VHH binders against Mitochondrial amidoxime reducing component 2 (Mtarc2). Designs and how they scored, part 13

Target 1, 303 residues: Mitochondrial amidoxime reducing component 2 (Mtarc2), of Mus musculus (Mouse) (q922q1)
Amino acid sequence: GTVAWRRTRPRRRRQLQQVGTVSKVWIYPIKSCKGVSVCETECTDMGLRCGKVRDRFWMVVKEDGHMVTARQEPRLVLVSITLENNYLTLEAPGMEQIVLPIKLPSSNKIHNCRLFGLDIKGRDCGDEVAQWFTNYLKTQAYRLVQFDTSMKGRTTKKLYPSESYLQNYEVAYPDCSPVHLISEASLVDLNTRLKKKVKMEYFRPNIVVSGCEAFEEDTWDELLIGDVEMKRVLSCPRCVLTTVDPDTGIIDRKEPLETLKSYRLCDPSVKSIYQSSPLFGMYFSVEKLGSLRVGDPVYRMVD

## First folded at step 1 (VHH)

Design r3 (framework vhh_gefurulimab)
Fold by ESMFold2-Fast, scan of step 1:
Structure r3 (fold): chain B 303 residues (1-303), chain A 123 residues (1-123)
Amino acid sequence: as target 1 above (303 residues)
Amino acid sequence: EVQLVESGGGLVKPGGSLRLSCAASGRTFSSYAAAWFRQAPGKEREFVSAISWSGGSTYADSVKGRFTISRDNAKNSLYLQMNSLRAEDTAVYYCAASYLDYGTFSESAYDYWGQGTLVTVSS
């Protein structure tokens, strides 16, 4: 964790250079479903937390435990979530509202799940919400599962076995890192190249930064935002999920992905990591836990 | 659930060509990244080529310029066109598929595997 890292790598001389300001913060409780905009959040080793709600700690699965994302079911992006202290309230087009408790009984069944070729466990959220997702998606039987601290997450070494230099961390149901950050300037640049403009919600970042140059975030190694210290993991490779319109649930399959491929492919030296996926946004791990808020300056730690 | 069945293997002379096919059954193959791996007698299984869901491809250095990976999502099929075959290409060739959004050279990233098809390159 963060504590172990700080013990082995004591704070050296660092200058803080302001590179931008936090303009938006989103938490995404359920993988592929709508994000919730928040004014303030805590950052833990496993990502953002607002009260009792953790980023990507819930996931829709098939009966066999395999994950379901907007890639297979684009209409998942239309499921909206309202945060109440002890409950999540879910809404979707054509559906009655459903309320589920954040804290589950320990007696609820634990399922063996499969996510990007790796085994991960999830605690069953009950028959009511399972039937709700099954009725909404209409293609097969689905269940909702929740990660908890008694379970083993996916480690960096399992996610990137050929990249042994990466720092140790664990994730539950996020694709590959605890925190995902994009700058507004990078989105503006992309939109100058598109006939139909796209909004930030296509890319599902946790933190949006304003006040920097386009793709400047690609150069940031260590950040201080509020009380939180973050360290660069990798660039965020993009797939067909970025072509799902978050307002309609319609998958385009072409844009903005084809435009991103025209100018955002990786250097040949790192092709083993990114393949032919275009790069848009940055993944970070949390090195020092704390809180951050919209309006906070973003500092790069230099030297 | 996805089942993968390879076909098209056989005996070919050095400099010859073969086209391998992989047929996927169950739901649409278009939701998966896919790859070809091979294993020569007495050697470890090695990466040959991968293709992402969107059609982007990558190749092992030993096959670049000679092999071409492609997919036909309407037919739930993956292909490997092998040209300028060499004796060192002799191996059992395996089709693999995964929920990954991009192709990778790591065997552990693939959830589904075929039974393999033998390719022998000899005079």
Scores: ipSAE 0.000, ipTM 0.162, lowest interface PAE 16.7, mean pLDDT 85

Design r4 (framework vhh_gefurulimab)
Fold by ESMFold2-Fast, scan of step 1:
Structure r4 (fold): chain B 303 residues (1-303), chain A 123 residues (1-123)
Amino acid sequence: as target 1 above (303 residues)
Amino acid sequence: EVQLVESGGGLVKPGGSLRLSCAASGRTFSSYAAAWFRQAPGKEREFVSAISWSGGSTYADSVKGRFTISRDNAKNSLYLQMNSLRAEDTAVYYCAAEGTYFSLYGETAYDYWGQGTLVTVSS
């Protein structure tokens, strides 16, 4: 048969339009626990990575493997994490510090876990950290599990079975996408409408962008930040989790959701995706892996 | 831990009505999406109706205009009012809670399920 050269010339370079600047980068190693501010990060196809630590590669589960989030246990938002080269150090109110190795023994059991009714595997992090979470939350027995890149992630086809047009990617324990981005201007706009101001940590973005107008991120299809190319997945729908105060672990259940609902509901044409959830922030997939840092310009890529 | 208990099923003639109830313990319906699914003998479980955390409702085409989903947050209960019942509505009806707002139609979207209540529509 004929062997054809797949590509004879590079594609004509896309035009770059600067839309903002990276003002903050967070990685969240454990689902629902406190984020870690970093000055630079690597973006992989499964999300942010800082050294050996990957975004949402750990989660708390019940003994039966069902996921636990701040929806059920709001005090998880108070668990602080310090990133060390080979270790995570966990702290929480009323608890002694615990140190968790990032590399687990291969002999540790693999659990079948469930996130939003989807099956996903996780390697057991050991009895010491399981007892630590059980003692902290005080409601039932818990375990901590870690995703391994040799395991199968949750695919876009499983996450969005009705949205066949979405690009293929996989996630470990994030809700639905590798990267979550919000602008500072969108938070400022929201706060003009609230009696009690909220901070960005209520919304748990990986990347915060400054220098744009409120909700301009809703219009960004393809971005270049540092060496990283990202493509829009969907707008981020908000639920009761966003009413948990990240400093107190107290769930309000009303604000900022009721205010967001008053002006951030979706167009009827996409109601099948978002229903009555208000939209705040954007989900992106990583199309070209690389590094980015605080202070990098954010470019929209246009053909 | 969440427990969901359905009630209100029974035998009814075609054209009749039934109201199903689902009582939740361990947490409230007010903060989460909730749904009704059904499974007829020898068939896959199918979506019937859902209510989002904000109270918006959706229905399967087969029940639209005949069934109404509602909830009472004070009683921590979810309801399905079923009118103009047909033989093909015969199924075990399941209450489901903590649905994702990305999709209310899929079984895999819901973390908690009741044991089911039987509805028989017989002529």
Scores: ipSAE 0.000, ipTM 0.222, lowest interface PAE 13.8, mean pLDDT 85

Design s1 (from k1 with R99D Y100W T101Y Y102S S104L W105T T106Y K107E Y108G; framework vhh_5c3l_4)
Fold by ESMFold2-Fast, scan of step 1:
Structure s1 (fold): chain B 303 residues (1-303), chain A 122 residues (1-122)
Amino acid sequence: as target 1 above (303 residues)
Amino acid sequence: QVQLQESGGGLVQPGGSLRLSCAASGFTFSSYAMSWVRQAPGKGLEVVSDISGSGGSTTYADSVKGRFTISRDNAKNTLYLQMNSLKPEDTAVYYCAKDWYSGLTYEGFDYRGPGTQVTVSS
């Protein structure tokens, strides 16, 4: 509970300014694989959760534990996932479907994995799903691992050692932050500059916001959506993974990345953070856990 | 500030071997993933290998798997590429690249060295 406001002065007075509306919510259970559209989600300190399924809590690895992403295996974007309470059902072109239990035996081996230069643990999902990915990708032996909340995540201090001002949080297998948000208007603006139009799924956001101006999300420091309070971490830098067509699994290596580089490079003062990567979308940490849904107003918390 | 300097390139016959080195300075070497990237005449950049900051994890392009080995010596701030069973197709300028951030590899690196020429010819 809250203490009566008149007895203790609030540390900061907050006003809510509506900046948009939630138009889409996606969870990506397996890193680099297809997202699942949901109408409602819980936001935990480690990201989105729908029932027993958590965002980027599964990852494809090599036998040595090194991460595998769509940069190396673009056809991972074609792996579709159906959420079935206690199970994930995986489908891919040319493959028979496979059913993966969400709860694994505690006796399953824990692998030492490497993700963006950092060590992270993962529990083995079994030989059947490992062989399924190996048969699908056809290049080498692969395994699937699952993060467990008893394991240590990747901390902000390890992700951004030179950026001591950032909030303390942990992530499992997401790239940089618990929540990734883009506006519809920013995608519309980008598409005015492209010969071949791209869809939001190229950029893999968790939350899509409508009703704001292009790149207005770049200015949002603190948000309230549903019951959830979020705080800005960093702009989302884009790499060659954004050139993978989510419908074909073909990596272009040029667009939309070259167009983004023509107008979305960072200010020289922050080049140490972003280098020459163009910026598209925003990373947020979850400050107050709760639920949010499609159709919810998005509020900026001012002062 | 950030400086990367490659060495060890040269002319070699098909089936031969070369070891490339990259001396790094101006940043905490052990905290960053490093990559070897090459550019063949008239072609774009190809990432051939990357290695995590700790050295515990490596990746290789399909074109070089089983023939090339990436390694690092964090005490000496040096990155290595051991190239065995060289083919004419391996002819390129080889660049040492500080991968963006904590190992997020992409083409067009912001920090890379001037490159070292590798020519495989009989």
Scores: ipSAE 0.006, ipTM 0.225, lowest interface PAE 10.1, mean pLDDT 85

Design s2 (from k1 with K98R R99L Y100E T101Y Y102G G103S S104Y W105F K107D Y108S; framework vhh_5c3l_4)
Fold by ESMFold2-Fast, scan of step 1:
Structure s2 (fold): chain B 303 residues (1-303), chain A 122 residues (1-122)
Amino acid sequence: as target 1 above (303 residues)
Amino acid sequence: QVQLQESGGGLVQPGGSLRLSCAASGFTFSSYAMSWVRQAPGKGLEVVSDISGSGGSTTYADSVKGRFTISRDNAKNTLYLQMNSLKPEDTAVYYCARLEYGSYFTDSFDYRGPGTQVTVSS
């Protein structure tokens, strides 16, 4: 039978090189809404989880199931979320507070939704929260949907059909990967090139790393943070959503995007992936599930 | 209780193929890196392949690289080893082994199955 086997194998050729320290961790329960700063998190194959709350497992949709983001409704960035026992508390300018249960409303209908041209399902969160978003945004009727892990996510082969070399993973409502990481040094570099400084919340990373050089994260292939192993997917391409001020909900449409385009465009050899989008931050898949926390050293795994 | 049970071993001719399986239970399978470890007659233990909890990162011993493929199905709590172009030197008892939590790069094991015999000969 199965035996307890406290043994150590010969040392691997792979070495751990410390490249930085985790300075901040954010979870974003609802796509396009404010992030929640946490001191620790679990990383699952589909992204960060704090208790029962998962990263980007809720999404605002039109009644026809098409996704709504801050690109169409910039004021979504002003919706603040407080994590409570078994529920989320939502607040927004001019609105009364509303409580949203974290537990999947399993008796509610399932919507067929569209996210970046791909089909994805979502469980309806009920009329109360739908009316709350509709009253807040005032442009048309909206609904909120919640993903369940029993539903099929968007796969790497559907997100990047021409990139067969990418590791297989699934995402719910995040744009394209389970984990999004940026270094503090990269933001500092960008701000040296901007007349008006921007803060990290413009870019919505899950993990912020300090103690490295600007854009050093672009070179990291495999990371160990806490108990979590992560593997590089792609650089994060940026669009007009990065021009929405997270404090005002006003969309600039120019900065910091125009400045990023001036020095962060991809090499011509990878234009098929990134087109003309500038690159800022890194996408990772979760290879070994576990926990990580603010203050953890970030190790690169090198052969 | 942690349970690991290998299957799929047997006798094959040189150049042949075998697929080993390991059924896991009693723990959150996706949270642990897993390994295939073998012991040939009269030799010590050799780690032939490792796989991360999600299945996205793998390593192989030089002796099996290009011939063996490790994979896992986390929905079924099952670890696999596809062995192609088998050589007499691959004859060994093959063990499914669990790496200690947080020990993927420290190479510490805490459990193994009873093993399955693979014999490559005429």
Scores: ipSAE 0.078, ipTM 0.634, lowest interface PAE 4.5, mean pLDDT 86
ESMFold2-Fast, scan of step 4: ipSAE 0.028; ipTM 0.575

Design t1 (from m1 with R97A Y98D T99W K100G G101Y Y102L W103S S104E R105T T106Y Y107S; framework vhh_lunsekimig_d3)
Fold by ESMFold2-Fast, scan of step 1:
Structure t1 (fold): chain B 303 residues (1-303), chain A 121 residues (1-121)
Amino acid sequence: as target 1 above (303 residues)
Amino acid sequence: EVQLVESGGGVVQPGGSLRLSCAASGFTFSSYALYWYRQAAGIERELIASITSGGSTNYVDSVKGRFTISRDNSENTMYLQMNSLRAEDTGLYYCAADWGYLSETYSFDYWGQGTLVTVSS
């Protein structure tokens, strides 16, 4: 048998190499809805948190609990969210604003939901906000659910059962990991290949890094940003959701996805993970909790 | 390899002067509009000064007549001459480069790492 030990040298001085600077931080309270730009954030084991608001802790579902994303309802990207200490304020074209309390009564019904074929629970946010989404989207009856940290998240073992080498972490309603990071240089490179430029909001990262080379983030294994230590999980595979214009809510279904497929497909050795999805951005887990802010240097950690 | 590297920051007394530099490499510097942004503690980044590829300059009102932006295309360097410095000028100063996409906030083609300016006695 093989005995693998974690080789840790805690007495060995860590070297920090600056690879960039944080240029933007976004939190996305509701899956598929518009992001909120913040100047600073806390990073928890389950992702970014600003006060009481957590990244992707809310999700729109059908009455049967199946998730709804901008793939089915592209106009979800036009729902804007204002963060206020104990409340979220939602706005959308043609709608009166609605105020949603962050803390829900424990008596609110818990729904059995499904994301990417996995079971996950969500607490009902009430009939008022359900009717608001139903009236906005006008296709079916919808509800909004909120994750609670007392609920069981989706684990890496369930998300990637064939990839036993991945760190064991949990996520609520994010696609794959607690933190999603893209560099500005990678967006610049993509835009040199497009007839119509796209902006970072098409890709919905939590952290945007400037001052590095295109796709240099693909090589970053361990990062220190502010007080936060992050470890690489996987590259971010992209689907048709990246073709939704965040300003119009119109789904193109072709660009920038077809251009990404022309040069960003994975190596054959990892096709079992990514299939034919092009890779753009990086997923990270949080190894040391803390705060980070726009303007912070991004360090790669080496032994 | 695209890089923007700021330098020239430091501690200075009110009324003093500093000259910031932004050294660029890995792109056709002369074709880009160039910008200085400032970020103070607890405040979002704000545009302070800009210079187009043709040399036209623009400044935020609070620095007009005190700051001068310039570029040297032969040295691939942009400068910010800062005179009559005030406590309110304290912050991290970032350079940025943009190939004509002025309507996209935070979507500049290239950003630097920042240099700290502290105005205090």
Scores: ipSAE 0.000, ipTM 0.083, lowest interface PAE 22.4, mean pLDDT 83

Design t2 (from m1 with T99D K100F G101S Y102G W103T S104E R105W T106L; framework vhh_lunsekimig_d3)
Fold by ESMFold2-Fast, scan of step 1:
Structure t2 (fold): chain B 303 residues (1-303), chain A 121 residues (1-121)
Amino acid sequence: as target 1 above (303 residues)
Amino acid sequence: EVQLVESGGGVVQPGGSLRLSCAASGFTFSSYALYWYRQAAGIERELIASITSGGSTNYVDSVKGRFTISRDNSENTMYLQMNSLRAEDTGLYYCARYDFSGTEWLYFDYWGQGTLVTVSS
């Protein structure tokens, strides 16, 4: 229908309003394992990429392909990852380190995995790393799988079929969106309400923004950071997994979740989306791919 | 404690009808969206129909006009009325519930055992 689109009005010039500055950027190569802070990243349609390493492109699964997270195995948060050009080095308490190639093991078998009620494929990463996770967790047999961009990811239509207004995007093993953002001021506000302070790593954001007011990120619809354009998807609802201490791997089950529930529950008008989960942080889709770095100004795009 | 139990599957001729039921327990049924998935031999499990807590429905294009999803909150049961069945509708039908949020810090899904629908002459 080229004829129908010829009548499209010229795009109105968008105004940029600075709302903050990027203070931290985190990549989480393996779902539920420790993040790696980076000074610069590329944002792809499926999330952050630093060099050859993509955000949440590896996942620990049971032998039957069912995903494993810190909900079942809180000690996964203690697995630290060091990035080298062609390798991930994994370390964990009581374990010898293991080196994992970043390159997809294309000759290994493909597992059918399950994530958030959806089927998703993963390439087996081999017996050595599988045995490493099995020995570390000590509860049952585990495998590690890696996503391949030739595989089909989870689409917005499949993740939220009743929310037709959401932008169309695709994710591999990230929870539900390509980018997760929290402001530093929101964490400071939460900590004023807690006896035991928590750090940003409890919440696992990709991007941390400074220089704004607490929970101001809840109002940001469209952002420009570096040369990357992002669009708001949903607020990030929180559950018992936010009570896992990233330094000890111990699950508290109460804080900071109970404090968040005391003041961060959703408006009744959106209860069908969020239920009784408290809201902390924002999900974004990537509308224009590009690079961003720590120190970049964060702009709202307004008409 | 959360349980989903499917029933109503069986063998039917092309053009026939079946009504599937999903009986739920262990949660406040009226507060959750619920989903019907289908898994055919050699094919990944796909979402075919959904119903929100408010009763809004969505369908995959291949079943629109033929299948009707509904819920009875007083009976804690979700239904799938399947009409004008085709050979390609053959598969295991699963009832599912999950939270909308889907974060690493809010992950859980609940599935039934499945009920088999076979459409053959």
Scores: ipSAE 0.000, ipTM 0.241, lowest interface PAE 12.2, mean pLDDT 85

